# Ledger of designs, part 8: VH-VL binders against q9p7v3

Target 1, 220 residues: q9p7v3
Amino acid sequence: MNKSIFIQLQDQIDKEHSIREKLTAEVDLLDEKLRVLQLLLANCEQNLENQEEILEALEIIKSKTRGLAELASNFPYYKYNGVWDRSIQKVVYLYLLASWTGRLDKSLRPTYSLLSLSEVGQILQVPVFPEESTFHLSIEQYLHAVLSLCSELARQSVNSVISGNYHIPFEALNTIQKVHSSFQVLSLKNDSLRRHFDGLKYDLKRSEDVVYDLRIHKLV
Short names: E, the ipSAE of ESMFold2; O, the ipSAE of OpenDDE; V2, 0.75 times the mean of E and O plus 0.25 times the DockQ between their complexes.

## First folded at step 4 (VH-VL)

Design p4l (framework fv_praluzatamab; at its last look DockQ between E and O 0.02; V2 from the best seeds 0.00; counts 0 for: pae E 17.4 > 2, off the site)
Fold by ESMFold2-Fast, scan of step 4:
Structure p4l (fold): chain C 220 residues (1-220), chain A 120 residues (1-120), chain B 112 residues (1-112)
Amino acid sequence: as target 1 above (220 residues)
Amino acid sequence: QITLKESGPTLVKPTQTLTLTCTFSGFSLSTYGVGVGWIRQPPGKALEWLANIYWRDNKHYSPSLKSRLTITKDTSKNQVVLTITNVDPVDTATYYCAHSRYDFWYFDYWGQGTLVTVSS
Amino acid sequence: DIVMTQSPLSLPVTPGEPASISCRSSQSLLHSNGYNYLYWYLQKPGQSPQLLIYLGSNRASGVPDRFSGSGSGTDFTLKISRVEAEDVGVYYCMQALQTPYTFGQGTKLEIK
């Protein structure tokens, strides 16, 4: 009697483990390409020769993200979203960074602005704000990605000065200030996002210090 | 502050190769975003862009002329060289080199220009 | 290729009067970063071109405030509020949104 119940529970455990393993395998493949793109974008201000590699990486990431979305749509979203949440945050972040820096297309023209959540969804061809709990880009994933972008822009501002680019720090500061002001009016109600937002003040300070130093030396 | 000067032959025969040198001061081609371009102007006609080279050796060419154009730089000598192969009389023009920053200022400082006549 | 069309091609002006030159592009020069990649140059007789206006509306260093640039997308205007004798020459617009960078055919400003 008792054995039958425990055998059924073991079957359920095994099925859920199998689903998690399938999703994790797809995420691992995506993560591999995300690492490659992140390295390619780390010196994007100086290296324009790697644009074809960047475009290829962006397309592969888009394809793998859609493949993950298709697989994940067969299973309960809120039960398994923890398997891909961090990786999808990174997908959004790298697309935001590629757009801001001018690496999203062959034009090599920076936008110095944020793609909206809806625009990212259109580019990746995945849903946003669905009425049902299917695979989608979440508000929280987007906001985490925006905060990650601010940290990266503050880092690149320091590096761009060393390279003699005095325009990037100014645009980075403008972007970080707008993000900071926008977050001030939000009621976040998410502990992870609140903690991430708390770090933004340091990115803002770093970016301000870079621009202040340039203005004192009459370089901007 | 920023100065550029073109040099090269003033007379070239059809089918020959034309080599022009731009020597500059007041900036370095190792600085982020900095580039040098070549623009020509046939007598009494409009300006025509030929090629640009940027700090990381990034090269851009006019598509209609790409097969005939080569642009190179020597950062240590502050020089940019443009080579045009198989010239003909329609290549007769004043050739200018000019300073650029890839995302903001294009051709903000120009050399004095050098007139090249292609004739037999 | 983006085609740049200027009008008028010849502009006789009485000294002290205003002058206006139009430049039209075959496609929008407004990038998603908010900048119009449109530039205005003046070539005085026997001289190299000199930059007057960059990114649509910004006056280059040393350019008198009587020069102004306006417009967005495909239609741009260069205005001279009070033409002086030293303003004679050929005015060119240029786009740098994409290669090949292309110039208009030029507008020759002459004193009457």
Scores: ipSAE 0.006, ipTM 0.520, lowest interface PAE 10.9, mean pLDDT 87
Fold by OpenDDE, look of step 5:
Structure p4l (fold): chain C 220 residues (1-220), chain A 120 residues (1-120), chain B 112 residues (1-112)
Amino acid sequence: as target 1 above (220 residues)
Amino acid sequence: QITLKESGPTLVKPTQTLTLTCTFSGFSLSTYGVGVGWIRQPPGKALEWLANIYWRDNKHYSPSLKSRLTITKDTSKNQVVLTITNVDPVDTATYYCAHSRYDFWYFDYWGQGTLVTVSS
Amino acid sequence: DIVMTQSPLSLPVTPGEPASISCRSSQSLLHSNGYNYLYWYLQKPGQSPQLLIYLGSNRASGVPDRFSGSGSGTDFTLKISRVEAEDVGVYYCMQALQTPYTFGQGTKLEIK
């Protein structure tokens, strides 16, 4: 039995481990910035004074995401995507939220609409299609992000009522309804995505309840 | 579905006050960001903006006509009223009311318009 | 007041051909927020105006993709990739950067 075969295998294992460590390090840095942005956007409708900080955070995240994309493009996507999938989902989620709430740029104008995967890719300047072999934003990442957005919108709907922003729950419901309808036509084969989608039903109900209350009180 | 309809006199004498009412459905002026604007168009001429009113009862007037214009809303009736005092034949035009959004400042839904003729 | 100037004022077009309308403003319509407060409306014969483009380049709901708006600052263009018979009417640009909102003279598009 040629011991050399196992030595070669170990070398490959070590190389793969090294690659994962490098990628993980970059993702960790990204995650730190994502936490900051998440905090800034958690109640962003109530605090317009933080817009400059939000824009700065967005730019940093964009830069780091691009850096990760460049690094990751040196390696097979499907071999290592597990290292960054959750983080990238969060990136997409936060950009969706920023856009929806009008915090993506200096306009401070809420769109109350959903950016497409292509639009997110353009904003981040990272590929979405068709380069499946290199770093890209995946459909699954996007769909998870959309579902996360809906959950957040439902949460913020309640908070917005407290702050007197009575239009937000209506816009949130409209978005969640559209997302729910859209997902119904999708053939979801991914278990994680299916589970996440099941949560959407609850968010939809919550949002409906809020809007219902507002309508009864003639606030919207 | 958003709809708007203008109503009022079609003939007015010079120096009189013109009162136009916009009745709308499909939206409420109590809703954040919602507004209603008035735009007129003399026969064969371009459009001219007159005034806007929004959900907070904030109002915008054309500076050239400000002294003659008054815009008010009745949210409970889904109506906006525009008054023009001391009308002149130059005020002969088709008058439109339109749905607006404060955040975009466009007119995305228009009434059919009502032709008002100022003549002695 | 901001003066809006359209060109041409008359635009005869053969169906299927592209069309282009220019709108110039006397001052920049680019806001510090990065948006151009320029709008395009179409008034078809015997009808009320309808919104085509908002904020310079955004297509309004229900507007066909053959319509596109471009430009920034003081120069704007509305393009129709392939003119159809239903596109006949008067096109107006409008600025809403400041009051009073002002319209261009209108461009009458006709079928040859």
Scores: ipSAE 0.009, ipTM 0.531, lowest interface PAE 9.6, mean pLDDT 91
Fold by ESMFold2, look of step 5:
Structure p4l (fold): chain C 220 residues (1-220), chain A 120 residues (1-120), chain B 112 residues (1-112)
Amino acid sequence: as target 1 above (220 residues)
Amino acid sequence: QITLKESGPTLVKPTQTLTLTCTFSGFSLSTYGVGVGWIRQPPGKALEWLANIYWRDNKHYSPSLKSRLTITKDTSKNQVVLTITNVDPVDTATYYCAHSRYDFWYFDYWGQGTLVTVSS
Amino acid sequence: DIVMTQSPLSLPVTPGEPASISCRSSQSLLHSNGYNYLYWYLQKPGQSPQLLIYLGSNRASGVPDRFSGSGSGTDFTLKISRVEAEDVGVYYCMQALQTPYTFGQGTKLEIK
């Protein structure tokens, strides 16, 4: 039997493994910065002194996302996109959250508004909807990020009451309601995305309960 | 309706910390998009932006001065405070505070200004 | 830093005649959201600055119609259709696209 064929197969396996390891190492560095920003934004209503730290984290994440995009564009997108998929979802999510909370400088939308996928791509300077199989922000990444935003807004409604910002629960409810209505007109065929959307009703209920509690106790 | 007034020392010595207070009326820093900025003007020179603070405690500092600047607010007292550490004679200027909007970043209402001289 | 360059630096004018002030930025001030982050201020003698024009071409509240702003990207113009004696002072352009927010050197408008 000619073992040179198997040596060539092993060479290809090693090459693909090396590519994945390089991409994974860069994604791991990005993930470290995402954890920092997530912490900063999760408590931004309680910690009013952290704006410069948020802006620095946003710039680092933008730089690392663009660096990943350049590296990944040297390789077939759909072969390797699983390496960064969850991390890029979190990048989009944190930019949506930073914009909604008024912590993103020169946002394309006013506070309490939702950035579109195209607007996120423009802010990050990475492609959206490319015609070819190159690195891009996907529709599925964006839709998951929007749903994650709603979960966080429901949680932050409670924090805003603690800080005395009683208008924020109403803005959060308004956003969650609009997302819920918009998703109902979509034909969601992805099982993961559909299951994520099924959970939105709990975020909606939680947000409704905060607003109801404010009205009953006449805090608004 | 909207008014702002700067207060603080008129003469400070080098190396001291300069603290300026902006007291305002006709608006609240709890209102969406509202902010206050600080701008200075050395005698006979152009305007120089220093820092902004907005309703969510969103702060922006001139990068070259960031290590020396601190901006804070007291929403209940309608005050914004600017602190400049380790002052030098080049910090001699008229200091203005001004009303601003986060989404458009203009300075539409200005205080009268206060001249601060830094000398031995 | 974005450098803002005004011309002329001194502008003597006869009352009733038009005046034009140029402002050039070292980088485009046009944001992807469609706005030019360019502002014009007037500082009359002995007074604080006052906002004239915001986002390139919008007149601030109380500013007379004889003031207009135009331009996009890197080149902007403030025009006064008929100069009045009360228009005397120093005119500044400012950018707020990115920090540090920066002003031009000023254009001193004087009556001839």
Scores: ipSAE 0.000, ipTM 0.454, lowest interface PAE 17.4, mean pLDDT 87
ESMFold2 (binder alone), look of step 5: mean pLDDT 94; pTM 0.951

Design p4m (framework fv_praluzatamab)
Fold by ESMFold2-Fast, scan of step 4:
Structure p4m (fold): chain C 220 residues (1-220), chain A 120 residues (1-120), chain B 112 residues (1-112)
Amino acid sequence: as target 1 above (220 residues)
Amino acid sequence: QITLKESGPTLVKPTQTLTLTCTFSGFSLSTSGVGVGWIRQPPGKALEWLANIYWNDKKHYSPSLKSRLTITKDTSKNQVVLTITNVDPVDTATYYCAHSTYELWYFDYWGQGTLVTVSS
Amino acid sequence: DIVMTQSPLSLPVTPGEPASISCRSSQSLLHSNGYNYLYWYLQKPGQSPQLLIYLGSNRASGVPDRFSGSGSGTDFTLKISRVEAEDVGVYYCMQALQTPYTFGQGTKLEIK
């Protein structure tokens, strides 16, 4: 047993810790901007100031995501992807929500439609379907984001009724139904995704009940 | 914990107005999708739905009783009030208020009930 | 108005035996969303009603596995696989497909 071997192991531990700290710092900066965008998107009303702030937040998030991608490309993807996985899921989710609500570039898809993984990759200028060792948007991140979108749309359907906006519940139901049908043909090989998908049936039912409630309330 | 409690007079004379208050805790009627309903049960008879009020102030009434019923809410006090005008002995019943939701469209938590007797 | 009819009105059962209660609606309770807006309640002696089954077949939180709901459209059944003493009370079905929400006349379950 050689004591210098333990010193070399400590050096590797220190190096890996330093890499995780650098990645975590970039993720923390990204998360700060994600919180800002989430608050801005919580309001259903549109006004000139809110629109400009949302577009600014989206551009900053895009820039910070690219910066994280550049830093991460210097290190083994599968060793460190856990550091940014949840934050990138949230980036995808908020871009899906901004697009669906019509706050993003409508030239890609009309309001109340779902961006594909490839479209999100094009918008963020981040690779999709690359070699395993490179930074990229994963299928799992996209699917988690889509499921999160469905939960948020079900929630916003409820809130939109309070404000007298009856169009949103119908569009939300259409989107959730399409997602539900699409997920049923997928063979999910990830326990986390399977558990998240199990929640979709609740979001679907909640959305259906809102639409049903509107029909009954107007008839009676 | 969701809890509801009914309060009001236990004895009312025919032709008078009956006012019942439901006081609740564990939820707010400012919360999206939440409602409160009133259901009554005459002694030894079946349950009969009377009225519902929801977070958005939408109100539903039993059509056969609609002309006699008024349901209102005071969100700041966590209260829902049901008023029945021109009562007669057939209105003698235990009156319940219950938590309702548009998500599941049923009554999941009920108050203990308050017996109201209509007699001269 | 949708009329709800229950049978039997009185159901004496020996503990450990199964019990079955029928509920019929005057029109279909099946919504275009695929759900039957039918609910089952139990009212124990001197107590408020408690929810047992929602949307035809879903057990409410805390309800024992021995309770099950089945049926679609106009014919519904509540089954208790093995009756226990604590199951005594009046069982009601309710529809919430349209207002006014209507209840069946009730089925009184008694231990023989």
Scores: ipSAE 0.000, ipTM 0.431, lowest interface PAE 15.1, mean pLDDT 84

Design p5b (framework fv_praluzatamab)
Fold by ESMFold2-Fast, scan of step 4:
Structure p5b (fold): chain C 220 residues (1-220), chain A 119 residues (1-119), chain B 112 residues (1-112)
Amino acid sequence: as target 1 above (220 residues)
Amino acid sequence: QITLKESGPTLVKPTQTLTLTCTFSGFSLSTSGVGVGWIRQPPGKALEWLANIYWNDNKHYSPSLKSRLTITKDTSKNQVVLTITNVDPVDTATYYCARLYKWGYFDYWGQGTLVTVSS
Amino acid sequence: DIVMTQSPLSLPVTPGEPASISCRSSQSLLHSNGYNYLYWYLQKPGQSPQLLIYLGSNRASGVPDRFSGSGSGTDFTLKISRVEAEDVGVYYCMQALYTPYTFGQGTKLEIK
């Protein structure tokens, strides 16, 4: 029986726990700001009154994401990436949504299209795949974010019709169709991503139904 | 098919309020991505953008004139109204209303109405 | 505010010859969505302005193919391959990336 072996194992357990605890604390702070931005982006109508709040929230999220990246870069990526994976998916998603809806900058110009993984990385000032030496945005995080965007666009399409905005459903359908077609050529080897993708057919049908109804009633 | 026409007084005195109405047909301001803007052109000078109003009642104003400008719409009547307070001779111009389309361009313009500000 | 500068301000052209008008912006008009928010308008004598080119290079409906727009960022060009008498008027560039929307000074195209 060697007591020093057990002391070494306990020290390693404690050290890893401490690292996860520190990373989790940073993630919790980021998550709080992500909830605020999601609420601000819930309406597709352009409202100048909340644009300054949106820009402030985007900047805070960018700053906190960079802070997390700096902290995380001190530790093995694949050992600890599970701590921030879901939150970073949401960061990417909200930036995609802000860009699509025209809320990303003072121009208020909707893109009605997807920022690429590289473009998101440039905006957030963090590395992206294929750079894997430190904290980076992964392909899986981006694809999850794109699928989340499609679900939100389908939801906003329904709400935009209620508010009398008949343009958004068409742009949303176009985006969801392109995403669906693009995913068809991918060989998904990740179970979580495959399950998320299975939900896309419902978003597509929902978006199609909204547009079909508008065309039948000649509101578009 | 798509037409816009400006109407209002042709002569106003300094310090008065100028009200211009744009009446349009062939499109609706209930349609997403559509708006109406006002642009003016003093005699022999360049075009100057004044204000936009959009389907969702969002409004944008020229910063230099913001305190003097009000833009409103009546979607049911297909009308947009621009009001300019405390006019001065430098406001003498031909005033145009134009349809504003989703990417921020004016694709159809009214004939313009000349407004002279003098005592 | 974004300042739009056109050159030349006066452009006499012989019918059938090409014409070129330059427009420069004080800030980039290229948005992250890949579009240049730059537009060209023609105002014929005694008429209202009419749209020629939208988003830098796209011809508006009914505009003859002799008109073309090019450029990106801060430097844009409108070209007329073969000027006709009906092309006489004042040409304006406009940016609509940010409010206030701003126009160039105008370029008066005249037949020699």
Scores: ipSAE 0.000, ipTM 0.492, lowest interface PAE 12.1, mean pLDDT 86

Design r6c (framework fv_regdanvimab)
Fold by ESMFold2-Fast, scan of step 4:
Structure r6c (fold): chain C 220 residues (1-220), chain A 121 residues (1-121), chain B 110 residues (1-110)
Amino acid sequence: as target 1 above (220 residues)
Amino acid sequence: QITLKESGPTLVKPTQTLTLTCSFSGFSLSTRGVGVGWIRQPPGKALEWLALIYWNDNKYHTTSLKTRLTISKDTSKNQVVLTMTNMDPVDTATYYCAHYYSFGLYYMDVWGQGTTVTVSS
Amino acid sequence: ELVLTQPPSVSAAPGQKVTISCSGSSSNIGNNYVSWYQQLPGTAPKLLIYDNNKRPSGIPDRFSGSKSGTSATLGITGLQTGDEADYYCGTWDSSLSAYVFGGGTELTVL
């Protein structure tokens, strides 16, 4: 029997398992910081008291993302990108959310707009148009993050009305409408992205309903 | 130093389309949080806001004139263009363009000198 | 037609204090920052106050702004003849998705 071939295959399996374990450990540490930042951003309502904590979390996430990129660049991108894909989508999403809500810096000035893929890459200092074997932010990761932002903005619209802030729902609606229009001109080749996009019409309707209820209350 | 200057026809006939150009310097409409708006003032009357184009190409228009107004930008030329269709004598006014520096669209910090448009037969 | 209400006129003598009110609703003044503009006769408006109470460079501290609930106030102390102008309040109206101005207040220094 040619068992030497199977011994070589087992060695390769063991090496790949070791690589996946190392990447997964870095992703798990990143995910912990992403969870913390998400909670801070979900309930902050531009609260100055937690701004320093938000800035610290953003910087740690940036540093951890760069560390993951450095480690991952030693291995084939398409073989291992499934290990970090979800978490990098969340990194992009939280940076988009922090920018939109005014939490990226000490100015506390909301942008009410989207950072482009290139702008996110510049902020994180991670490539967006690299060689295929190098760690990079993908178009698909960015588009998933944009869709996640729309869902969160629709949710925050409901909560902002409850807290007496009637400005946020209008800015959220404007952002979701722009995203919806932009997505309609795209030819999506990814089943996961198509499924995620299907949820956008619900977020748009939710945001429209919040604005409609707000208008009726003021026109009574 | 930010400067804006309005240009366009001084006389327009009823039913015609008005096209006004705002030429600016000292800023770029690619800068985050920046916008350019249009405001008009009929003789002896109050200021009336018309439209705004934001750095991210978001466009806003006053509800009463929304169907008549179009606003566009040419970032490479440092210009913003406003068009208003179906002009009427009541649209006679001084038209201003102004720089917005506000992520919440709350204020116009620098205004052009204004251009007077008269609508008559 | 007008969403923000201002008195049409106000007058006082040199050296006195005047206040100009601006009344709106929750969709504008109540939840957004208020600005004030000064328009001297025959000129374009000039930003006088932004973010409710802040002055641009070059605006003297005689001018002040404040906001409470759905109303804003412009205060002018040490009134001078050069202050004769029309004063406009302005803010973003979230329900209209539009910027709105008050009707203007003519200040006369007697």
Scores: ipSAE 0.000, ipTM 0.412, lowest interface PAE 19.5, mean pLDDT 85

Design r6d (framework fv_regdanvimab)
Fold by ESMFold2-Fast, scan of step 4:
Structure r6d (fold): chain C 220 residues (1-220), chain A 122 residues (1-122), chain B 110 residues (1-110)
Amino acid sequence: as target 1 above (220 residues)
Amino acid sequence: QITLKESGPTLVKPTQTLTLTCSFSGFSLSTSGVGVGWIRQPPGKALEWLALIYWSDNKYHTTSLKTRLTISKDTSKNQVVLTMTNMDPVDTATYYCARSWYKGYFYGMDVWGQGTTVTVSS
Amino acid sequence: ELVLTQPPSVSAAPGQKVTISCSGSSSNIGNNYVSWYQQLPGTAPKLLIYDNNKRPSGIPDRFSGSKSGTSATLGITGLQTGDEADYYCGTWDSSLSAYVFGGGTELTVL
């Protein structure tokens, strides 16, 4: 009897391992496309020729995210969400970056602002705030993505000065300041998110220093 | 295999509340990714989307009619109910319910009911 | 008014090719998948195309879809008399948080 119980446990372990392998394979394919989009967006203010490639990458990422969501919806969310959590954070981050920089569509009109969690969910066609434990875009994923955006905006702020674009540092500072103020009022219950937030003060200082330097030279 | 059927009154007087029920078979609203929506079509006019409810109980309504529309589901009975308040003759239309499925059909409607005609007249 | 614009009518002879356009904006077609629906006279609509260019099981390959920017196109090749119907495009509008349909196109097979 005891042996049959352990055989059942081994069967369950093997099935769970198989599920994780299947989910990991799908995540790996998504990650490949996320790396491509990240590179395309890294210098987007200086390279408008890559807009069609950005639109293609955004559409592929949306499609693959939906495919992952479909697959993942067959399994318990909290048991397997660790397999895709980081990749979905990056999906949200890149959509936030594309929106902020004006690369979401052919208009090339920057928003210089944050898409809300609900807006990102609508764009990706993924649920937000579900009543049941189903595949969804989480608050924690969104907040990590926002913090990642701030780091990238601080980096691009430095690079934009080199390329002669003095408007980006000002808009980046405004966004980072808004995010910093908003995070100050949140009661974060997640150690990973708290550690990520600790980096925001350096992004803010970096962005402030760039704008300060431009102002003392009368460029903004 | 999959069927949806609309039911409710065929005649409604102005200012009354319309209640329509969508009864379905061959799928369940307990299935992740599945939803049921309502669409109407006035005689000789275009399709107009009204509302949608997903397995998660997330609800969406067309902005122009949002204050008049309520959508709810009874998963155990395989039913979705649409309620529309303060009916007017311009609301005369054929009302359809339809399934929305995550598997390539996100927000789109893959299987439709036959429709029920509602006339608003005194 | 409608947020998605379709021509009100189109006509062609049997065996010919016809295309039906659907024009929108960045908040709908530009950032979301487009579906196409066929409505035969006196019947409920039927899903013809989903995810911009995919066909449900049972839909002939004579029907095709495409999307470019904020516009979508339904193509019908080898036109048959049984294709005479109203055709609607549909997509999600992110700014409205609502699904939207085009005004419909009446296809007449001469």
Scores: ipSAE 0.000, ipTM 0.423, lowest interface PAE 17.5, mean pLDDT 84

